# Designs tried in a protein design chat: miniprotein binders against q9bqp7. Part 3

Target 1, 240 residues: q9bqp7
Amino acid sequence: VPQNWFPIFNPERSDKPNASDPSVPLKIPLQRNVIPSVTRVLQQTMTKQQVFLLERWKQRMILELGEDGFKEYTSNVFLQGKRFHEALESILSPQETLKERDENLLKSGYIESVQHILKDVSGVRALESAVQHETLNYIGLLDCVAEYQGKLCVIDWKTSEKPKPFIQSTFDNPLQVVAYMGAMNHDTNYSFQVQCGLIVVAYKDGSPAHPHFMDAELCSQYWTKWLLRLEEYTEKKKNQ
Key: E = the ipSAE of ESMFold2; O = the ipSAE of OpenDDE; V2 = 0.75 times the mean of E and O plus 0.25 times the DockQ between their complexes.

## First folded at step 8 (miniprotein)

Design Yc1 (at its last look DockQ between E and O 0.02; V2 from the best seeds 0.00; counts 0 for: pae E 17.1 > 1.5, pTM E .785 < .8, placed apart)
Fold by OpenDDE base, look of step 8:
Structure Yc1 (fold): chain B 240 residues (1-240), chain A 89 residues (1-89)
Amino acid sequence: as target 1 above (240 residues)
Amino acid sequence: SDELARLIQLLKRYLRFLIEKGDPMLLRWLAMLIQLLRQLAEELGNPDLAQRAEELLEDILRLIEEGNPEQIRELAEEIERLLREIDSR
């Protein structure tokens, strides 16, 4: 049980979207601060086993691709992920700021992969927006807040490449989502609350993306795990 | 844990579909569930289970590339063995 328990949901916020919800998605800039990011907390609190497995995977990849080949692979995975997020932001933004250069971004297998998910996405409230949990003292940049099948969700978009989905190896994505939910639900920059999460895994070959829906109960379970990771991070930093 | 029990039930369900359909998408779903199993094993302090889950994940990822039906069946049987071992604990 976390020593510093804090609720994921804010009882002072209504689950009903206020009629005053902005027609334009929020895009709060991430401020570079001494406050740790969700990603940093998760990375620094990986178990010894997780670190070992990742290092073993890395060594095997280096053996197969060489050091330069592995660097190139990692760079390409990162670049493809970035382009995918940029394309999604463009698609989900009400302002058709489709710059001509963005048409090539839309012709990706990843974009094809998520088309069936995008059909169920509506009511976009935030895109690439910073969240801060003031009490628990962490920050994050969430990909999207929107309605999925009529339920308001924090949506996290992930890319999967053949043969090895690099991003999926840590499987901390559910923790990331609930961390963003908890922060947003207590961030004064947001007037609404989210109770659900959605992880969407897009595939390079254009095969249908997999939606991993997280209901309020599942989010609460992962929230407890997130709090434990955050406590571990905090203790580790005090001892440093 | 209730979470582990739910995951095992879900894995059993997807394994049946994998055996029946041999769909590459099901392999991807299994990969995700096995990753979750690995994570839960780590949280439960079961490094042996975490290692076995990692090995299965590697096998699944290889099969997503090669798509051999016989290998898929062997993988499914291995996962079923693992699940039975967990249930017997």
Scores: ipSAE 0.005, ipTM 0.199, lowest interface PAE 11.1, mean pLDDT 82
Fold by ESMFold2, look of step 8:
Order: sequence, then C-alpha cells, then structure tokens
Structure Yc1 (fold): chain B 240 residues (1-240), chain A 89 residues (1-89)
Amino acid sequence: as target 1 above (240 residues)
Amino acid sequence: SDELARLIQLLKRYLRFLIEKGDPMLLRWLAMLIQLLRQLAEELGNPDLAQRAEELLEDILRLIEEGNPEQIRELAEEIERLLREIDSR
C-alpha cells in the first residue's frame, strides 16, 4: 500500500463531456522541467524479472542480427511506432491530410489492423496531449482521449511485430494508461475526466488489432500499482 | 497524522460524490480507502479505529452485492460519524 495514496478520479469533476465543449481535440504542449515523465518512472523502476526478460531478448536479437543490425532493428521499430501515431492523429483529427510516409505505414498493415477498432471510436477530445499531476509530480503525453463503444477512455496505441508482443513494455502499459488518467483528471487544462482505459495492439501484418478495455475497477487496481512505482522512483532518486 | 488527515479529506470527497450520484462503483473505491485506513490505524497503534475500518469493509462488500440507495446513504452517514470522531482528536 503506497504511503502517498491519492485518488485516480476527481469527485469535483464530471465524467460526462459537456455538449458545449470544443469540437477540436485538445493538444496541450509538453513543458519540460525536472518533473519526471511516466515513461521515465516506469523505466527506472522495472522489476528484476522485467530486466531479465528484456536482457534475454536483447541478447537473442544481437546474436541473430549483430550489434549494428540490432540498432537498425530497434530504430526501425521506433520509427514505425512514431509514423503509426502520426497517421492515427491525422485520421482522428478534423483534417484528413495523409502524407507519403503515412502511406508507407499503411503498406505494413498497422492501419488496416486497427480499422475495426476505429469504427467504435468517436467523440475525440484529445490527441497527443500533455498531462501533468502537480500533486504527485509527474508528467506525460497521452495518445488519445475518445469514446470507445460509448465509454470515454484514455486510449494508448501500440504496434507489435509478431512474435514479440510479450517482451514489449506490455507489463507496464496498463500502468502508463492509468498514470495518464490520473494526471488528466487532476490537470486544470482539462475540464472533464475519464474513468476507463483502452490499450489497442496493432499488428504489422494487418491482423485484427485486439483491444484491452480497462473499466474503472481495473483502472483503480492498476492505479495502486502505479502509485507504488512512483513512490519507488521518488525514494531511489532521494537516496541516489 | 498528516497522512491520516489527507485520507480523511479524500474520504469526504468520495462520500459527497457517492451521496450525490449513488454510483455503486464508488463503493469499490471506498473499500480501497477504508482498507488504507485500517492499515494506517494499525501502523499508528489505534486498534479501535482498525476494528471500525474492518467492520465498514464488511458492510461495503455486502452493499456492493445487494445494496440499495437507502443502505448506501446509511453507510455514508456511518463513515461521516467515523471521520468526525477522528477529527475530534
């Protein structure tokens, strides 16, 4: 149980978007300071098991590809993820401007993979938008806030190249989602709040993406785990 | 303690929302907050508060399965009484 417990939901804020809210999705710019990001906290508090599994995977890839081949592979995976997020932001925004690099991503199948999910997504409220939790002292950049099957969610888009889905940061992806939720729900730049999360894993071969819906109960359970990770991070930096 | 005072303020916020909305999801959040209260009471050496928290947990679990708005309101009033008792010290 964390020493600095704080609720994920804000009881003074509505979970229903106001009909008079702006129709253009929010995109709050990220303001860097010494406050740690969600991803930094998670990276610095990985369990010994997570570190072991990641190192095993890394060494297998280096044996197969060589050191330079591994660097190229990881750079390409990062670029694919970046272009996927850019394409999704373009698709979900009021302007439908496709670029040449977005078309190359479509050749890889990621956009085809999420097609059935996007039909259930509506009411986009935020895209690639910064969040800050002033009380708990962390920041983040969330991918999307929208309704999924009628539930307003923080949505995290993830790319996966089979057969590697289990060694990505999937262990911590639910923690990342709830950390964004908690920050958004207490960030004065947002007038509404979110009780649900969604993780969407898209596949390079175009196979149907699988959604991982997180209702409020599941989000609360992961929120407690996030608070423990944040506490661990704070203690490490205090004593380091 | 300072941590206890913060937990009391959080409980007051959720009680207001619970009474206003009657959302059964808040009973699960209350259960978690009351579990934290019990743990904190044990750490502070207050067995009477820990016992009260345990009794509230049992009531919350029962109301999650079979509660109605009147029973939920009665639970909220019981929690308010507990918070007043803590604040009187």
Scores: ipSAE 0.000, ipTM 0.219, lowest interface PAE 17.1, mean pLDDT 78
ESMFold2 (binder alone), look of step 8: mean pLDDT 77; pTM 0.738

Design Yz1 (at its last look DockQ between E and O 0.73; V2 from the best seeds 0.00; counts 0 for: pae E 7.2 > 1.5, pTM E .504 < .8)
Fold by ESMFold2, look of step 8:
Structure Yz1 (fold): chain B 240 residues (1-240), chain A 89 residues (1-89)
Amino acid sequence: as target 1 above (240 residues)
Amino acid sequence: SDELARLIQELKEYLRFLIEEGDPMLLEWLEMLIELLRELAEELGNPDLAQRAEELAEDIERLIEEGNPEQIRKLAKEIERLLRKIDSR
């Protein structure tokens, strides 16, 4: 248990968004500051086994592809992920339906992979939007807040080649989701809160994506783990 | 050698934690652990472990396509069993 516990949910907020109209999803700009990001915290508090597995994976890839080949591979995977997120933002934004789109963004295995998930997504409230936990002092950039099968979720989109690309690979995806959730629930830019999470893993070959739903109880359990990681980060930066 | 044994113990504990908590990203961890088993098999000169790791890699591929979370958890328990076998040597 953390030394300084803080709740993930905000009892002063409705779980029913006042902005029921999906016509203008929130897109809060990410500000440059010294407050650590969720991904920074997680990267700086990786366990020894997580570091070992990542380094072994990197070395295996370098042996297969060479250093230059590995650099090109990771660059291409990064670009594919970026295009995937851009396409999803365009697809999920009601305003984008009135604009001309780059149809090449919509033609990918990853987009085909998530089609069955997108049919269950509605009520988009935020896209590519910054969150800040005003008490715990961390920031993030969440992918999407929308209803999945009737439940309002923080949704995180992941691409997967096999093995999963290391640039977009975080061993702690559930912690990332709950950290965004807690930040959003305590960020004055948002008038509502979210109690569920969804991690969607899309595949390059178009195979059906895997959804990983996190109900409120599971989110609360991972929130405790996130608080421990944030506490560890804070202690490391204090001593550094 | 002592570092390897300590690392194996930490990985077993973390894997058990992921299985017991029902971590949604368990599959990603299992794939990485299978690659570790392949490396350990080569380092230890253990062809039986190498064959088992290869079979587990194929099983993961099929289970991903089938989307059966219960079978994925059963596979995770098999990997835990193999890690215990290595530790007991």
Scores: ipSAE 0.013, ipTM 0.431, lowest interface PAE 7.2, mean pLDDT 76
Fold by OpenDDE base, look of step 8:
Structure Yz1 (fold): chain B 240 residues (1-240), chain A 89 residues (1-89)
Amino acid sequence: as target 1 above (240 residues)
Amino acid sequence: SDELARLIQELKEYLRFLIEEGDPMLLEWLEMLIELLRELAEELGNPDLAQRAEELAEDIERLIEEGNPEQIRKLAKEIERLLRKIDSR
């Protein structure tokens, strides 16, 4: 049991969007503070097993591509992910319909991959928006808050390459999602609450994206794990 | 060898944990574990294990397409069995 237990859900917030919910998705800028990001907490608290698997994968990739080839590969994967998120933000943002959509951003296999998921996405509340958990003292930048199949979710978009998936941070994605949920549910900048998470894995070849829906029960289970990772991070920082 | 044996044991325990919890990212972990099994097969000079790792990789590719969580759990159990066989040698 976490020593610093805190609920993922805020009992003071109603699940019903107040009529005052902005028609425009929230985009709260991430402030560069001394406060650790969700990503930083997760990266610094990887298990020995996770670190080993990532290092073995990296060594194999360096063996196959060389050091410079691996750097190029990593840079390309990062760039593809960034472009995918930029394209999704443009698709999901009502205001960006007026900006010259770089049609080239929309012609990616990843965008093709998520088309069936996007049909079930509505009621976008936030895009690329910062969340802060004041009590637990962490921050994050969430990709999207929207209704998926009529359920309000924190949505996290991921890119995967076949046959070699993008391994970076994918395992801890459920923890990332619930960390964002818990932060948002207690962040004073948000008037609403989320009870569900959604991880969407988009494929480079345009094959149908895989939706990983997280109900309130599953979110609560991962939330306990997130709290343990956050405690471990906090202890590691006290001992430095 | 002792460090590798400890790591294999830790990976088996971790895989059991992932299977029991029904982690939605279990498939990605299985892909990484198959890559590890390929490397271990090469290090051990075990062509049968390498072939089995390749068969399991093909199975994962199919399971990614089918999106069947029950089959993913079956595959995870098979990988766990392979890790146990490696640890016993």
Scores: ipSAE 0.018, ipTM 0.400, lowest interface PAE 5.4, mean pLDDT 82
ESMFold2 (binder alone), look of step 8: mean pLDDT 74; pTM 0.689

## First folded at step 10 (miniprotein)

Design Yz2 (at its last look DockQ between E and O 0.13; V2 from the best seeds 0.00; counts 0 for: pae O 8.9 > 1.5, pTM O .707 < .8, placed apart)
Fold by OpenDDE base, look of step 10:
Structure Yz2 (fold): chain B 240 residues (1-240), chain A 89 residues (1-89)
Amino acid sequence: as target 1 above (240 residues)
Amino acid sequence: SDELARLIQELKEYLRFLIEEGDPMLLLWLEFLILLLRELAEELGNPDLAQRAEELLEDIERLIEEGNPEQIRKLAKEIERLLRKIDSR
């Protein structure tokens, strides 16, 4: 049990979105400060097992591609991910805020992959928006807050070259999602609450993306795990 | 070490979960477990277990290429058996 328990849901916020659907999704800029990001917390609290698996994966990729080839691969994966997020932001943004849609950004296998998910996405509340949990002292940049199949979710978009049909195959992504949910639910910049998460794994080949829906119960379970990771991070930082 | 025993137990439980769910990451976890078994075998001075871990590494490399779910499950059960054998000592 976490020593510093904090609820994922804010009882002071109504689950009903105030009827004023903001015509424009929120985009709060990430302030780079001393506060750790969700990503930093997760990276620094990886288990020995997770570190080992990643290092083995890296070593295998270096053996296959060479060191320079692996750097190029990593750079390309990062760039593809970035372009995918930029394309999604463009798709999910209201038409009036659409910078000239680079048609080339929309012509990706990843965008093709998520088309069936996008049909079920509506009511976009936030895109590429910063969240801060003031009490637990962490920050994050969430990809999207929208309704998926009529349920308001924090949506996290992931790119993969390999199928990830199970939520467990997404590693710490469920923790990232609930960390963003908990932060948003307690961030004063947001007037609404989220109770669900969604991880969408998009595929480079355009094969149908896998949606991993997280209900309120599953989110609460991962929230406990997130709190433990945050405590571990805090302890590691006190000992440095 | 007590820490290593705990880690093995956690890994066995997680492996059981991955086998039951049929997770595609199972192969990576199996590879990790085999490597851990090799390290354990070296620490314990058990050459037979080290050799068995090396054989299992060769098997998993092949299984990563072939992607046969039945063979993956067999490998997972063998690794689980070996982990149990270590934990019982």
Scores: ipSAE 0.013, ipTM 0.305, lowest interface PAE 8.9, mean pLDDT 81
Fold by ESMFold2, look of step 10:
Structure Yz2 (fold): chain B 240 residues (1-240), chain A 89 residues (1-89)
Amino acid sequence: as target 1 above (240 residues)
Amino acid sequence: SDELARLIQELKEYLRFLIEEGDPMLLLWLEFLILLLRELAEELGNPDLAQRAEELLEDIERLIEEGNPEQIRKLAKEIERLLRKIDSR
């Protein structure tokens, strides 16, 4: 149970579109400051058992690939993820022309993997946009806010290599979504709010992506877990 | 070994969460943990456990693609029973 509970939804905001919303998706710049990011909070509050298991995976990869091979592998994984997000931002932007896009960005297994999901995505409100929770004091960079099958969602895009697991496939994925949601709902740069989440796992080989829809009830359950992680982070920083 | 005991503890805690949630997204992390279980079983010279872990991986892959919460909870309970058998030394 968190000692400093705070609601994920803002009763002063409408979940319905209004005429003042821009016709172009919002892209609020991320400003570096002293308050922690969602990803830093989650990384700094992993359990000792999770850290051990991830370190074991790392050691195994180094044994298989060598030190330099492992560094190249991890660099390539980050690059693939970055390119995937760039391609999705370009695809979902109404102002990008196809002739101005990097063809290599649009030609990947991950993009093929999400095609069936993109058919259900519309009404894009934000892309690669910063959020800040002004009361709880954390920041993030959300991937997308759009309607999925008619429901406005914070959408988080994840990449996965098959059959070997990628370390980002952790329990923390739903926490990241709800943390962004809570921040957006209490950020003065946004005039609307979102009550649902979507995690989309795309596959390198082009296999159909797996969507995970999070309704308001499920988001509220994960929000409580996020607040505990944020509280744990804050307590650790007081003792350092 | 200490490594097997740590993995079993992580699996037990994660399985309780998975049973409560029934969330297909959580199967991706479970798959990683079962891959580690298979590797440890092979290192410890326990081919029966390694084979059982491989069968669980096949089940997990099917449920990631086609699973519902009830099937996910059923698999989680099956894995819990396996872990209790291992933990009884």
Scores: ipSAE 0.012, ipTM 0.417, lowest interface PAE 7.9, mean pLDDT 79
ESMFold2 (binder alone), look of step 10: mean pLDDT 79; pTM 0.758

Design Yz3 (at its last look DockQ between E and O 0.04; V2 from the best seeds 0.00; counts 0 for: pae E 8.6 > 1.5, pTM O .672 < .8, placed apart)
Fold by ESMFold2, look of step 10:
Structure Yz3 (fold): chain B 240 residues (1-240), chain A 89 residues (1-89)
Amino acid sequence: as target 1 above (240 residues)
Amino acid sequence: SDELARLIQELKEYLRQLIEEGDPMLLMWLEWLIYLLRELAEELGNPDLAQRAEELLEDIERLIEEGNPEQIRKLAKEIERLLRKIDSR
C-alpha cells in the first residue's frame, strides 16, 4: 500500500486521440534532469530474488567465459539491443532520407522475430520519446506508442536469448511500461492518453516474438507496484 | 514459523514442477528458495537446517553446471523428503 497513491490515468484527458493530432510520430527529446529515470528507480530497488538470480548468472557466465569473455558477451548483447531499437524506429517512422534506412540494420534475427507483431501495429503516435511525470517527479524514454490489434498501447521492445512466454518471466518490464504510461498521461507535451501496454520479446534466432498485452486493469495492478518501487527509491535516497 | 511454513509450501510447488519438467530455469528458482530457507533458518536460530540448506545450495550449483534431467529430478525428490520431515516436526 503506497503512502501517496496517484492515479495512472488523467481524467481531464481524452482516451481517444484528437483528429488534429500530428501524422508524424512524436519524438520528445530527453532532457538531462536531476530527477530519476524509470530504469534508475527499478535498478536501485531490485528485489533480493532479482539480485540473487543476476549475481548467480554472472558468476556462472564468468566461470564459463572468463571475465574478459563475459565483458565482451555483455557488450555485444547491449549493442544488439541498441541496433534492434534503432531498426524498429526506422521501420516505424516516415522515411524521408535513404541514410535512415541502413540495409544491414533491417536484417537481423530480432527483426525477423517481430514481423508477425509488426503486422498488427498501426497508428504510430510516438517513437523514442521522452516522458515526465511532473507530480511524481520521474522521467523515462518510451520506445513506442501505437495501436496494437486496434488498442492504443505503450509498447516496449525487448531482446532475449531465452524464451519469455509468460509476463512474469519479464521481471520489471511491466513496471517500466506502466511507469511510462503514467508519465505520458500526465505530461503536458502529450494531448492524449493511453490505457494499455504491450511488451514484445524478440529472439535472436528469428523465432516468433512473444507479445504480452496489458489491459487497463492489469496496468492498474502493476501501477500500484510501480508506486511502491518509486516510494522505496525516494526513501533510500533520503537515507543515503 | 509461519514464514517457514509458507516457504515450505512454495518449495513443494516448484519441486512438483521440477520433477515433472526438469526445466533448468526451475532449478534456478529452486536455488533462490533454498537460499531463503538458509536465511530463515539462521534467523530462527536453527543451525542444523541452515547447514542442510547450505549443502543443498552446493548440490544445486553443481547440477546447474553438470546436471542432467535425471539427476535434477533425484535432487528434487530428496528435497521433497526433507520438507516432509520438517513438516512432521
Scores: ipSAE 0.013, ipTM 0.360, lowest interface PAE 8.6, mean pLDDT 80
Fold by OpenDDE base, look of step 10:
Structure Yz3 (fold): chain B 240 residues (1-240), chain A 89 residues (1-89)
Amino acid sequence: as target 1 above (240 residues)
Amino acid sequence: SDELARLIQELKEYLRQLIEEGDPMLLMWLEWLIYLLRELAEELGNPDLAQRAEELLEDIERLIEEGNPEQIRKLAKEIERLLRKIDSR
């Protein structure tokens, strides 16, 4: 049990978004400060197993590609991910805010992959927006807050070259999503609450993306795990 | 069903790939595969397999905490073995 328990949901926020669909999604800029990001917390609190598997994967990739080839690979993966997020932001943004859609950004297997998910996405409330949990002292940049099949979700878009049909195959992504949910639900910049998460794994080959829906119960379970990771991070930093 | 057989085959192949590749998500996949094995065992009316899946679920929880890669590989091989047993039925 976390020593510093904090609720994922804010009882002071009504589940009914009283706010009319904001005509424009929120885009709060991430402020660089001393506050750790969700990603940093998760990275520094990886289990010995996770670290081992990652290092093994890295060593194998270096063996196959060479050191320079691996750097190029990692750079390309990062670039593809970035372009995918940029394309999604463009798609999910209201038409009035659409900068000239670089048609080239839309011509990706990843965008093709998510088309069936995008059909079920509506009511976009935030895109590439910073969240801060003031009490728990962490920050994050969430990809999207929107309705998926009529349920308001924090949506996290992931790119994969390989099928990840299961939420468990998304590594710490469920923790990331609930961390963003908990932060957003307690961030004063947001007037609404989210109770669900969605991880979407998009595929490079354009095969149908896998949606991993997280209901309020599952989110609460992962929230407890997140709090433990945050505590571990905090303890490691006190000892450093 | 032909559909279940296909799913099992896909899962076996996927697991094989994850093991070979040393995917950092292997543990999470294994946890899910154990869960799926339990569900399949229940659907197949195989209580022994269901019980074995529960035991493996407990094992993976411990392994997630301990971080022993050799034990993880053993677990993965055991899951693969169990999937093969289902497929041969």
Scores: ipSAE 0.015, ipTM 0.328, lowest interface PAE 6.8, mean pLDDT 81
ESMFold2 (binder alone), look of step 10: mean pLDDT 76; pTM 0.705

## First folded at step 11 (miniprotein)

Design Yx1 (at its last look DockQ between E and O 0.02; V2 from the best seeds 0.00; counts 0 for: pae O 9.0 > 1.5, pTM E .566 < .8, unsure alone 69.87 < 70, SAP 78.204 > 70, placed apart)
Fold by ESMFold2, look of step 11:
Structure Yx1 (fold): chain B 240 residues (1-240), chain A 103 residues (1-103)
Amino acid sequence: as target 1 above (240 residues)
Amino acid sequence: SDELARLIQELKEYLRFLIELGDIMLLEWLEFLIELLRELAEELGNPDLAQRAEELLEDIERLIEELYKALEKGDPEKVRELIEQIRKLAKEIERLLRKIDSR
């Protein structure tokens, strides 16, 4: 139970798709040097189980690859994730020229992996867009807001190499999504809100991506857990 | 050794966390846990446990493959059935860890 509970939804906002809204997806720029990000909060409040899992995974990878090999591996995974997000923003943007990025990234198994999900995505409202919770004082950069099978979602894209996943903070994906939802729903830059989330795990080998849909009830459950992590972070920073 | 006992306890706690979360995104970590179980069995010189870990690895790989195919087909009833089978395998792994702890 968080000390300072705050609702994830804003009763003053519409949650229905609105055909009169601007058709160009929002891309709100990040504001630097102001308040903690969602990912920073989650990284600084990792549980004992998360730390154990990441450390054992790291130790196993270093045993197999050596320290230099592990560093190269993690750098490549990060770069591929960045390219994946850039490709998805380009694919989902109505004004982007896709030729350069599509040609390079169409060789990527990750893009092949998500094709069946993209067929169900429409009504894109935001891409790579900053969110700020003005009351709880945290920020984030969400990947996408769009309809998935007719339901408006905050959509988060994740990559996995399946046999050897790079798992740094992957346990917290649902918390990340609901934190973005709460921030967007209380951010003056947005005129609408969302009640659902979607996490899509794409695979390097092109295997069909796994969608994890989060309805409003599930989002509320994870919102409570996010608030606890934010409280933990705030208390830790007061003691520095 | 004290390191072995600590590893067993951490695997039990992590397995409980995966079961409670019920998030299929973490199934790849279940495979990783089974591999750690194999390593533990080898350290203990327990060939029966190592064989059971290999059998569980084969089972979980098959179930995960079937799960991804059910997701591609859009068959939510099959997805639920497969997740329940995976949860049963996770409970069997926990049971095997308890048998080691009672050695």
Scores: ipSAE 0.012, ipTM 0.368, lowest interface PAE 8.1, mean pLDDT 74
Fold by OpenDDE base, look of step 11:
Structure Yx1 (fold): chain B 240 residues (1-240), chain A 103 residues (1-103)
Amino acid sequence: as target 1 above (240 residues)
Amino acid sequence: SDELARLIQELKEYLRFLIELGDIMLLEWLEFLIELLRELAEELGNPDLAQRAEELLEDIERLIEELYKALEKGDPEKVRELIEQIRKLAKEIERLLRKIDSR
């Protein structure tokens, strides 16, 4: 049980998105400060088991591809992931703010993969926007806040070459999502709150993406786990 | 000191993983590892290592900026080049951290 409990949801904020005009999605810049990112917290609090599993995966990939092949693979994965996020930002941005859509960015298996999810995405509120939890002292950059099937979600887009049909296969991504939710819900730059999360795993081959929807209950469960990771991080930093 | 050493080891292992996954989060981890290296160097009274950590921090910050610019321009060759430089930097950080752990 977390020693320092803080709610994921803000009772002072309305759950109803103000039906005001299709406002330009918020894009708050990430400020570099002494405050740890969600990513930093998660990485520094990885278990030895998690690290071992990742290293074992790496060793298998190197065995299969060779060292140079693995470096190339990693570089390509990074580039494809970044291009995918840029393409999604372009797709989800209002038409008036669309810089010339590089048509080449839209021609990817990952974009094909998420088309069925994008049909259910509407009411985009934020894209590539920074969040800060003022009380818990962490920051993050969220990919998207939008309605998915009529529910306002923090949406996190992931790329994978392998099927990830289960939310458990998304590693610490659920923790990242709820960390962003909790931060956004208590960030003064946002006038609304989110109660749901969505992890979308896009596939390189264009096969249908897997949506991992997180309802308010599941978000609350992962939020408790996030708080424990944050406490562990904070304790580690005090002992340094 | 023991907790810091454990954290460093966990971070090294995670860094190796991130380098391999091509995760953008690698850059944040590299910055963190460099900060830890600096702190550890100061604690150990090793000004040369602290200075090296500061140089590595400047290098990673530059590489991050160049990487984002290359991504914005859609220059995949430059992106690949920069990723390889970042990987080399990460390996250097790992090497420096291992030297500390062995003392």
Scores: ipSAE 0.012, ipTM 0.293, lowest interface PAE 9.0, mean pLDDT 80
ESMFold2 (binder alone), look of step 11: mean pLDDT 70; pTM 0.601

